# VH-VL binders against q09564r761to987: the designs that were tried, part 9

Target 1, 227 residues: q09564r761to987
Amino acid sequence: QIGVSGSRGMKNKQCIRQVRVENTFGFIDGGSNSYMSSSICRFMTSYLKENVSMDIRSILLRCHCELGEEGERLGASVMIIRVHEKRLEIASTGTMSAAIARNQKLKMIINGRYEIDDDEYSRIREAHGFVDEENRINGVIGSSRQIGHFSTFPVVLPTHSYRNIQLNEQIEGLIVGNNMIWNMLSIDDLNSTFHNNRSPIVVAKKIQDQLQSYDYGGNSNILVLRR
Short names: E, the ipSAE of ESMFold2; O, the ipSAE of OpenDDE; V2, 0.75 times the mean of E and O plus 0.25 times the DockQ between their complexes.

## First folded at step 4 (VH-VL; framework fv_necitumumab)

Design a6
Fold by ESMFold2-Fast, scan of step 4:
Structure a6 (fold): chain C 227 residues (1-227), chain A 122 residues (1-122), chain B 107 residues (1-107)
Amino acid sequence: as target 1 above (227 residues)
Amino acid sequence: QVQLQESGPGLVKPSQTLSLTCTVSGGSISSGDYYWSWIRQPPGKGLEWIGYIYYSGSTDYNPSLKSRVTMSVDTSKNQFSLKVNSVTAADTAVYYCARDLYDYSEYAFDIWGQGTLVTVSS
Amino acid sequence: EIVMTQSPATLSLSPGERATLSCRASQSVSSYLAWYQQKPGQAPRLLIYDASNRATGIPARFSGSGSGTDFTLTISSLEPEDFAVYYCQQRSNWPLTFGGGTKAEIK
């Protein structure tokens, strides 16, 4: 009874990749560069095929370590989700967020590292980086925590957020997306779209259509899981 | 004004099954917003989460105890129960029942029973 | 499982003094952390949820701060009734885990 749907990007669809190996799902946003998302997709798929039970945090870190010269200046946001019979594991770095649907409500369970708090700001300054008015690192990087960006270490770190959440029959599903979704659409609007449509592909398409109504020309990465 | 109250025998012999019940008053156990949990505290030690039950009967248990623990719910009596099999002296503790929000992220164990001491002794 | 470490194990202070209690997680728990107070012979009482939010009925002298792996409970001016054991609990990952507790004792 679990359905999975993807989305489409409007300008550069090739910068967004999705991976599925058994009960593990990967979501990769390479920003403006399709090479990064393609490379990470290949690495993630390879690790999962080698060991489908490999710790998802280890997969995330291995993807960082496997990057060659492209990792010096390029980076990516990555979220890995593993669905168990009674558990949901999520490991994430970068600007992707996730909300769980239960009892007719949506609630955030992973918030992307888009906002810089006081402690993070101090860490970045101590490492000789800077944060601009748009919360970009060194004027160009979208998150202080993501894969790649070797040349900005330790300003940008490949550290992750990790959740291991209990599942029961009241959990209706999950919405995963990059930061554009969460910045442009309200949780109430997303909740209405999720609960008014049974098909996860229809939910994902309607979310994408709502973003288009704002004339958004950037790439998007939307996954909807529905039980 | 929801209240929780534990009940059960205060003395259990080694190798027997420990059985406790929590009675919920002032509110319904049949709420989608809450899990219902058991937490224990051995004398002079800290708190250990045992497991939760949802009103539908869905359960999950601490891995350290999962082979010996079962929980059940009786919505008609507004009660939930804990059974711990094959007890040893290490299971001697004050046992608390508590109300927990379904979502682990924003809330906590907001209402607790007063606790019941269970001693495992021959 | 996530291991929660509280320090100090015992904190000896006088009424009117500021108390600072620390809780560290073995891995990031974001803001999914609660604080409980337990007096001898009583059940724990919720003080703080989601790292920094006071529970209903909790006096303003109690405050929580921190995120990720490092958390602090502060009591701005100790009252006689505040001498108790305090526990932190992570709520980010299954299974739920508690710290070992910090006992606040009168000097």
Scores: ipSAE 0.006, ipTM 0.602, lowest interface PAE 9.2, mean pLDDT 83

Design a7 (at its last look DockQ between E and O 0.54; V2 from the best seeds 0.00; counts 0 for: pae O 5.1 > 2)
Fold by OpenDDE, look of step 5:
Structure a7 (fold): chain C 227 residues (1-227), chain A 122 residues (1-122), chain B 107 residues (1-107)
Amino acid sequence: as target 1 above (227 residues)
Amino acid sequence: QVQLQESGPGLVKPSQTLSLTCTVSGGSISSGDYYWSWIRQPPGKGLEWIGYIYYSGSTDYNPSLKSRVTMSVDTSKNQFSLKVNSVTAADTAVYYCARDLYDYGDYAFDIWGQGTLVTVSS
Amino acid sequence: EIVMTQSPATLSLSPGERATLSCRASQSVSSYLAWYQQKPGQAPRLLIYDASNRATGIPARFSGSGSGTDFTLTISSLEPEDFAVYYCQQRSNWPLTFGGGTKAEIK
């Protein structure tokens, strides 16, 4: 069962988009650029239809390689989820996060809000980049791990996190969302919402409503998978 | 502590079926946290994963052996079993049962049986 | 399947020395990598899971590092009981596969 919810908030455009092709889901956060998210969404959709069995990690990288001229100054966070009968795969770059529900408890399995550790900081600096006081790369980019931003190479790289999780009867579902969802809502709140509602559609909607209740006026997008 | 013990014939003739049982003690096999697995090791060689079975009966096998392998679980006896059909000399190995520790994708074989040697010979 | 390659095949060292064992995957396995120790006539014993986590009861002298395709098991100071065969195992993709092993032997 699948539930999705999205809102552009007070923004003029939607910069976060979802893709679904069979058992594969795509999540694209273009930050403040709706063109980038749209472009990637279109590409990913077509590419997935033609390459349904391809490794999602490779698909993610392909998204990066196919950005063209737009990728020179623009980029995006991309998460790809593939649901198998016995396994769940996630490949993610950027600021997207995912939590799995097991035994009535949510656990973060992909954390797009990672702190820049010493190694990453050193890498960025060696590449002649910098991190500002707002943790932005070169003062403008939201993450050092994103697709695109070719002009900053090698400061920003399409480095991805990968999860391959065995599914069993204890796995109840998955919540995926952009960074602000996880900034504004605690894992406990999300856990409560997930387990107090059986419909993933309702779960997604309630999460969206909660964001709005905190006067969040930005873009948001939520995917809820429930067994 | 949870312990695993393999049992079964140490000698099997070619073309026959190898049959082994793993008995779990010190804990219940009916736990959702673990996958129960079989691994084999030919003499002087490395390790080969055969497959796993979940307490619910769900299985997955190595594609190299899938056509010949069947696993079963008996929760009442706290046992799980392995059958390998149409054995050849290549199936001669020490067979291990093991518990696959699982935690949100972070898992490994944390408990092993002592292993049992099965020799395929006429 | 993912092919795991271990090097060296044999490592000859003396007690007290540092041992460095390498494991390479034919494709990225992220952090889904385990290390096992096997002594003659015994079953393998889990040492490291998720590339860098020590299993319960494993001495601190054992450490794992790496991600993606290259992994390392380090024994900071070899004890006599550490001379054994060590296997790496990827757990990223089916089927699960093991490396060919590294034998740590006494020099």
Scores: ipSAE 0.027, ipTM 0.605, lowest interface PAE 5.1, mean pLDDT 91
Fold by ESMFold2-Fast, scan of step 4:
Structure a7 (fold): chain C 227 residues (1-227), chain A 122 residues (1-122), chain B 107 residues (1-107)
Amino acid sequence: as target 1 above (227 residues)
Amino acid sequence: QVQLQESGPGLVKPSQTLSLTCTVSGGSISSGDYYWSWIRQPPGKGLEWIGYIYYSGSTDYNPSLKSRVTMSVDTSKNQFSLKVNSVTAADTAVYYCARDLYDYGDYAFDIWGQGTLVTVSS
Amino acid sequence: EIVMTQSPATLSLSPGERATLSCRASQSVSSYLAWYQQKPGQAPRLLIYDASNRATGIPARFSGSGSGTDFTLTISSLEPEDFAVYYCQQRSNWPLTFGGGTKAEIK
């Protein structure tokens, strides 16, 4: 019942992976390394096929636990979405966020990036980590809440954001993207693009084009789900 | 402008079905902007959300009550109803109907009925 | 389900004093939190939605703050009509859940 499409940046396009098993969707961003996205994708696909009804938060935590030795220094952003007849579940860690489209509006329903407020900053410093002027952890890590990065524990934690929200027939779809989309484009621009274009691939491509208009050459990792 | 009013028996015997109706006036129940909910409050206790209904007939219920509750909507009468099966003394409460302008976490129950006390007693 | 814990259960103050009511969620609810006021024999009344936005007709002395798991309702100077029970409610996750309430009573 849901059409899904995405768009990836021109560089390191294999660092982004998508999983679909029945009504569960996984989106994985390994940053600059395709190993993490590939490994998580294989594990998540296999695990979901054996455990189609398992709590998506548990699945996300299992992805963290199954990273092996590469998880010591590498990590990934992961978002898992499960569509029910009456509800939508989303679990996210890292830098991915999601907005729901309904009645000519877009509403943020999850911020995948954990906010670095005064308490979080103090926690990181007390754990002997540091936050740079671009809000990166230890100068290289994009989020203080992300899977992997075992060697930094307890600086980087595999904590997730989770929502279980009601759905009705006015829901038209979702936009899922990394922090670049949400930082560079307004929700009004995203809303206009979503509602003026019926094709998920056209929506994703137009969002990518808008990002490029700002001279941003990074990964434009966008997934669009439409009913 | 918009008002909600509960109606139904104030006394129900154990093991029977509790049946309540909420009448909406001053506005239409046939709006995609709203969910319509039932909330109850046992005497001297806090609030418990029972469930919602959308004007299309789509429902969802609190898992603690799901096996015993059913909601329905009648858009021609601008009403929605609650049935709770196999009641016990634990179901004694004031029952409220409420409008929910639910925008995916934003907003709240902005309009409430006055509430109706239902006592479960032999 | 997300468990909402309100403290204190009872708050005894005099008119004119500042009231501070706490609400804590067992998991993050972002800003998806509402506050209600209930007087004896009456239905609850919406005071605050989205953690900090006052509902229509609510006096400026009521304010909400907080995000994540820790929320506060503040009444800057209690009026006699403000002595009531206050409930917080999370709207982030199904099923919707309420706190146990804080009763503000005259000292």
Scores: ipSAE 0.610, ipTM 0.838, lowest interface PAE 2.1, mean pLDDT 86
Fold by ESMFold2, look of step 5:
Structure a7 (fold): chain C 227 residues (1-227), chain A 122 residues (1-122), chain B 107 residues (1-107)
Amino acid sequence: as target 1 above (227 residues)
Amino acid sequence: QVQLQESGPGLVKPSQTLSLTCTVSGGSISSGDYYWSWIRQPPGKGLEWIGYIYYSGSTDYNPSLKSRVTMSVDTSKNQFSLKVNSVTAADTAVYYCARDLYDYGDYAFDIWGQGTLVTVSS
Amino acid sequence: EIVMTQSPATLSLSPGERATLSCRASQSVSSYLAWYQQKPGQAPRLLIYDASNRATGIPARFSGSGSGTDFTLTISSLEPEDFAVYYCQQRSNWPLTFGGGTKAEIK
């Protein structure tokens, strides 16, 4: 079963969207641009329906390549998840994170938080980019790895993280969310919410309610998969 | 004080089935925290992961060997086993069993058996 | 499949010297990398997990570093028992794969 919760907060349009085609799930965070997220959502939905067996890494790159002129200065975070009987595949670029639930614990398996290590910092400088005191790229971009932002090339790259990990009978589920959820809520709090509630819809809604209790006014999108 | 010990024949003829058993002592194979693996090492060569088995019987195998390999588990005997079908001289190796504290990449094979040499020759 | 390449194949050093062993992945494995030591006639022994964490009972002279595609095992001052073969293993993606090994020999 799948539980989903989201809100518009203080924003006029939803800039975070999701896709599901069979065993494949897509999550798109367009930042402050709802047209970017909806455009990618429609493309990914159509492309997956006609290319259901395509490698999720290729689908993610295709989303980057198919951005229009707005991709010159705008970008998006994209995560694609494919659930197999014995394995889980995740391809991600940008600021979304995922945690797997097992044995009363949550474990991060993709971390989309804005952290620039020494190697990435050096790469950005060599590409003539700038990282400010808030870790923003050229003063405005929240991730050095995201689709779009063609005008910054090669400062912001669409390079993805990829995991192909084993699942077993003790896997209880997966929580996916945009970076704000992981910044405002601890993994211990998320773990407690996940394991104290059986319904994935209830888990997702309670996580959203916790985020809103910290006076968060932006968009959020939470996917909970529970066996 | 968990220990692993491989057992099985040291000599197998070509085209036959190689069968090995790993016995776990000082701990339980039924723990959900671990995967149980076979790894092999041809003489003078490196290590090749063969596959794993979970205590429920769930398996996954190295694609290079998948068509010829099966694993099984017997929780009542605290054992897991490997079969390699249709062996050739290329299957001559030291075979190790190992425990994997699988935490989605964060850990590793923390306990190994001492290994058993299997020679494939006519 | 992720290919792990170790260099050098053989490292000839004297006791007391610093050893630096390299492991490179064909694609990013983040920090999901382990190092094992194998002495002659013995099974491998876990040294390092998660790129930089020493396993229980491993002396402080062993340290691991790196992330992404490039990883290093460092032995700060070689002891006679450290002359062995060292393997890296990526654990990010199925199937799990080992490097080809680096043999540390007495000069």
Scores: ipSAE 0.320, ipTM 0.758, lowest interface PAE 4.7, mean pLDDT 85
ESMFold2 (binder alone), look of step 5: mean pLDDT 92; pTM 0.943

Design a8
Fold by ESMFold2-Fast, scan of step 4:
Structure a8 (fold): chain C 227 residues (1-227), chain A 122 residues (1-122), chain B 107 residues (1-107)
Amino acid sequence: as target 1 above (227 residues)
Amino acid sequence: QVQLQESGPGLVKPSQTLSLTCTVSGGSISSGDYYWSWIRQPPGKGLEWIGYIYYSGSTDYNPSLKSRVTMSVDTSKNQFSLKVNSVTAADTAVYYCARELYDYGEYAFDIWGQGTLVTVSS
Amino acid sequence: EIVMTQSPATLSLSPGERATLSCRASQSVSSYLAWYQQKPGQAPRLLIYDASNRATGIPARFSGSGSGTDFTLTISSLEPEDFAVYYCQQRSNWPLTFGGGTKAEIK
């Protein structure tokens, strides 16, 4: 009863990858670099096939450890979702967000771009990093929590958030996407699109079309999961 | 403020069905923002979650009690109920009903009934 | 199921003292942990949700911390009304599970 669909921005589709092995889904956003997303995608696919039941948090950390020399200056956002009969697990680092659809409403459950509160701001400053007016790290990095960026350690940390959600018949599905979707479209607009269209493929395509109507031609990774 | 109150028999014989009702006042059970749960506490022991129900009738139960437990909801009376089949002495406990905000960031049992003691004895 | 273990089983303290209560999960529950207070003959009362957030109306002397498998409830200065049994509860995995409780009693 679960359908999955994804859509990507045409101009920068190479920088965003998705993985699917059994009941585990991976989403990788390499920012401006297609090498990083391709490398992580290749590793994650191979690793999941050999370790289908491994803890998704461990898989995310393994992606960090396997980045090689490019991980010194490059990084990526990674979200891993595992669907069970009675629950949904999500592990995420970086700038991707997820919202769950329940009872005709859509609510954020993962907010991309780790919130830079006073404690996080102090931590970054003590590590000799800085946060700009757009909440970017060292003027270029989209999140203080993502994989890679070895040369900035301990300014950028590969720590992840984790959610475990019990599934019941009121849970209708999930929307996953990078920050551009959530910045350009309101939760109400996304909710209307989700509930007015039965097909997850159609929902993802309509969200992509809405983004294009705002002249956005950059990275846009959308996954819609429906029950 | 919202209040919950349990009602039902104080004594049930072994092998019979235990039936309890929770009455909600000061708020609607037909709200989409809340799930309604039963939790029990055997004398001198800790808390055990039994199951929850949504106002639409959707339920989830603790696997340790599965096949013996049924929950139902009556939105016209603002009530929800618990049935436990084939009871034994191990089912002797204080039974609480509770409200749960299933919101993925603020979920917890925020309102509890006062509890009702059920003794399973011949 | 996730097993929640609380320690100590009993904590004997005087009013005005700091209380520190521990809760350990058999596997990671992230931050999906709540704390409840139960007085004799009463229903549990929510104190803390999502590991560190105080519920509405809960005094500032109560604080929660921790993530993953290790959690702490702290009462900075015990008041007479704080002597009760405290339970932790996880919402990370189905079924929901509670700890065995810690009884805070007057020494």
Scores: ipSAE 0.000, ipTM 0.433, lowest interface PAE 14.4, mean pLDDT 81

Design a9
Fold by ESMFold2-Fast, scan of step 4:
Structure a9 (fold): chain C 227 residues (1-227), chain A 122 residues (1-122), chain B 107 residues (1-107)
Amino acid sequence: as target 1 above (227 residues)
Amino acid sequence: QVQLQESGPGLVKPSQTLSLTCTVSGGSISSGDYYWSWIRQPPGKGLEWIGYIYYSGSTDYNPSLKSRVTMSVDTSKNQFSLKVNSVTAADTAVYYCARGLYDYGEYAFDIWGQGTLVTVSS
Amino acid sequence: EIVMTQSPATLSLSPGERATLSCRASQSVSSYLAWYQQKPGQAPRLLIYDASNRATGIPARFSGSGSGTDFTLTISSLEPEDFAVYYCQQRSNWPLTFGGGTKAEIK
């Protein structure tokens, strides 16, 4: 079972979109631009319906290639999850993160804030970009790895993380969300919410409620998978 | 401290089933923190992961061995076992059992048995 | 599957020298990379996990670095007991895969 929650319902213009085709789930965060997330959502939904078994990494790369002129200045975070009986695949680029729930604990398996080590810092500088004190690229971009931002190439690269995780009976599920969830809520609080509530929809809504209690006015997207 | 020990026949005929057991001592196999794996090494070659089992009986296997491998666990004896069906000379290898840690990103192997050589020959 | 390629296949050095061993993944494994040491007739021993973290009991002369597709194991000053075969392993994707190994031998 899967539960999903968005920020403040449909009253606000959403820059985050969700796709579901069979056992494949997509999360698209267009940052400050709802056109980007809507466009990618329509493309991904159509493409998945016609190519239901396509490798999720290829689907993610195809999203980058289909951005058109808006991709010159704008970008998006994309996470694609495919659920199998014995395994879980995740392909991600940008600022979304995922944690797996196992044995009453949550552990991060996709980290949406690429830690800028010495090699990545040197790469960005050599490409004539810069990293500010908040780890923003060129002062505005949230990740050095995301789709779009063609004009900054090769400062921002559309490379992805990919995990193929074997599922055992003690894996209870997954929490996926944009980076604000992980910045505003502790892993211990998320763990408590996950394990105190069996319904994935209830978990997702309680996480959203906690974000709202911190006066978080931005877009959020939360996917909770429970086994 | 935790130790792992492999046991089983050193010689198996082609087309037969290879059966090995790993005995865990100094710690419980009924721990949620660990996965228990078999890894093999053909003479002069590198390492190949075969599969894992969790104490609940949940398993997954290397797709290259998929239809030929079965693992089982016996929590009362603190053991887990490997069966490889329809063996050929290509299955000749040293077989290791190993403990995998979730804290090391799911499947880093921190404790290994000493290994047992299995030769497939008529 | 992810293919792991180690180089060189054999590294001939003298005690006291620095050893640098390379491991390349056919696709990104992020930091989900482990290194093992195997001495003749023995089981592998975990040295490094998550690309750069030393396992318990591993001497400080062993260090790991890298991310994505390119990884390095460094032994700052070889001791006689360090002459062994070294394997890298990715833990990012099913199935788990190992490199072909690098043999460190005395010159």
Scores: ipSAE 0.005, ipTM 0.532, lowest interface PAE 11.2, mean pLDDT 82

Design b11
Fold by ESMFold2-Fast, scan of step 4:
Structure b11 (fold): chain C 227 residues (1-227), chain A 122 residues (1-122), chain B 107 residues (1-107)
Amino acid sequence: as target 1 above (227 residues)
Amino acid sequence: QVQLQESGPGLVKPSQTLSLTCTVSGGSISSGDYYWSWIRQPPGKGLEWIGYIYYSGSTDYNPSLKSRVTMSVDTSKNQFSLKVNSVTAADTAVYYCARDLYDWGEYYFDYWGQGTLVTVSS
Amino acid sequence: EIVMTQSPATLSLSPGERATLSCRASQSVSSYLAWYQQKPGQAPRLLIYDASNRATGIPARFSGSGSGTDFTLTISSLEPEDFAVYYCQQRSNWPLTFGGGTKAEIK
């Protein structure tokens, strides 16, 4: 059981897209560009249909390699989730995060790279990039680790995080969202919303409503999975 | 005060089934917070995870061993068991049972049995 | 599977010296790494979980650090009872995997 909720906020186009092929789910956040997220979404959907058992890390890297001319200056955050009976695989690059729900608690299992530590800051500076006061790369890019941005290599790298998590019967589900959800809402608020509502679509909608109550005008995308 | 104790034959002939039981005391096996694992260590070598079981009977096994391994649980006796089929000399090892403290998709082997040596020999 | 590599294979030190043990993962395991101590003839004992958290009853001389692919176990001043084999274990990805171990022995 899956619940999805998204909003363009005050922006004119939705830059975040979702893919589903069988037990594999993709999230694509194109930042400020709707074309990039749409292009990656189309490629990922087609590729997954023809390569349904392909390792999700390979699919993520293939998305980077198959970016056309637009990949020179544009990029995207991508998260791919594959649900198995006893396991959950997740591969991510960029700013999206995921948390697992169990026994009235939430724990982050993937943290987006919206925080720059000292080692990453030094790497970026050595590559002649810069980090601004909002932790954006070269003033515009949301993560130093995401697909695309070929012209900035090696400032932005298409590296990924990967988890293959064993699921016990007490795991109730998963919340996935772009970075503003984790910045604006507390883990306690997200936890309460998840456990006080059985329907995943209602959970996703209530999280979206909470964001709107804080007068957030940007793009948002939330996926809630329940077992 | 949680203790785990392995028991079973110390000698198994090639091609037969290795059978071990772990008895848990000082804590309940019927807790949703724990998985229960088997780990083995061949003489002079490192540790290899075999598999785990949940009190509901749900299992998962190391793919290197999956075709030969089964685990079972008896909550009334506070025990869980391991069977390894078609053993060879490569299965000679000290076998440990351990408690897996499950925490949001992570596992910690916080308590271990003393280990039991199983030798596969004619 | 994630391959865990420990170095050195053997560490020869005197009591009172600082021990530094390394563990490297073939892929990022974030902070989902545990350290175990095994004395001759005994079961392994949990020392450190989530890279840096000491397990219950573990002396303060043991500390863990690192994230991603590179991890370190430090024993600030070796006691005679610390001469043992140490194993790291990744907890991020199925199947669960252990390093090959580092043996700390008296010089």
Scores: ipSAE 0.164, ipTM 0.691, lowest interface PAE 5.9, mean pLDDT 83

Design b12
Fold by ESMFold2-Fast, scan of step 4:
Structure b12 (fold): chain C 227 residues (1-227), chain A 122 residues (1-122), chain B 107 residues (1-107)
Amino acid sequence: as target 1 above (227 residues)
Amino acid sequence: QVQLQESGPGLVKPSQTLSLTCTVSGGSISSGDYYWSWIRQPPGKGLEWIGYIYYSGSTDYNPSLKSRVTMSVDTSKNQFSLKVNSVTAADTAVYYCARDSYDYGEYAFDIWGQGTLVTVSS
Amino acid sequence: EIVMTQSPATLSLSPGERATLSCRASQSVSSYLAWYQQKPGQAPRLLIYDASNRATGIPARFSGSGSGTDFTLTISSLEPEDFAVYYCQQRSNWPLTFGGGTKAEIK
């Protein structure tokens, strides 16, 4: 028995979408463009309904392939989660991260923002891209690994992270969110909010309220799963 | 200090069931922070993970062996066991039990038994 | 499953030399990689976990590095007791998989 909840920012154009088909959950963050997130959301929902058992990595790659002309200059972060009785699968590209709650602690299991280490920096530069002070690619793109951005290939790649992890009785749940959550709030604060509240909807709302208290005006995408 | 010790027959005939037990001493198998695993190594070859068990009885097995493998746990005896059905010469190996200090990828098999050689021969 | 490839299969060196052992994953395992040492007739022993963290009691001459798909175990100056087989293991995804091993032997 898993409870699921989501939240979004206020006073902003919504560029973040959620998909749920059976035990598969999708998160789509189009950055500054609501068209991309809506397009991917429609495709993913339809594709999952027709291909309920398809490998989630294949679904993520298919989303990249279906972007068409808009994918030339636009892109998105995508995370797909499939919950099994004793396993959890996550496939992710872009800036969304995930943490599991276990034994009164949170631990990151997906770090969404692809780390710009020396090798990645050199790869981007050799491909004629550049990285700014805030780790944006070509001054505007949030991650060197996300779907779309065909015109920058091979600067931005649709490479995904994939995990298939064992669930046990000590796992209390999962928090998934876009990078703003992890940049603005500490793991200790998120852990306290998760464990002090039983309802996943209440947890997600309290996380959103904390972000607003920092006067953050952007969109947020928060999924909380509780066992 | 925690120690693991394998036990079981060293010889098994083809088509029979291979049965091994691992006894944990110096610590409780009911500790929620650990999984308990079996790993095997054919003579002169590398390591192959067989499966693991949690103290609740929850198991997961290597897909290549899942149809022939069963693990069980006896918390009152501080033991966990492995059964491999319908053995062939390919199942001849040193079998190790190990504590899996699993923290979602960061830890490892931190304590191993000494290993027990099982030969499948008529 | 994630396939782990170790190279070289055999490494022939003299005591005092630096050893560099490679391990490659068929897909990214982030930092979820462990290294084990196995001497003839003995169980494997944990050396490194989470790619670069030395296990308790392991000498400082052993170090691990790498992330994603490419990992290295380095022994800065080989001691006689270091001639053994070394295995890498990915811990990112079930099923757990090991590399084929690298045998370090005296030249």
Scores: ipSAE 0.328, ipTM 0.753, lowest interface PAE 4.5, mean pLDDT 85

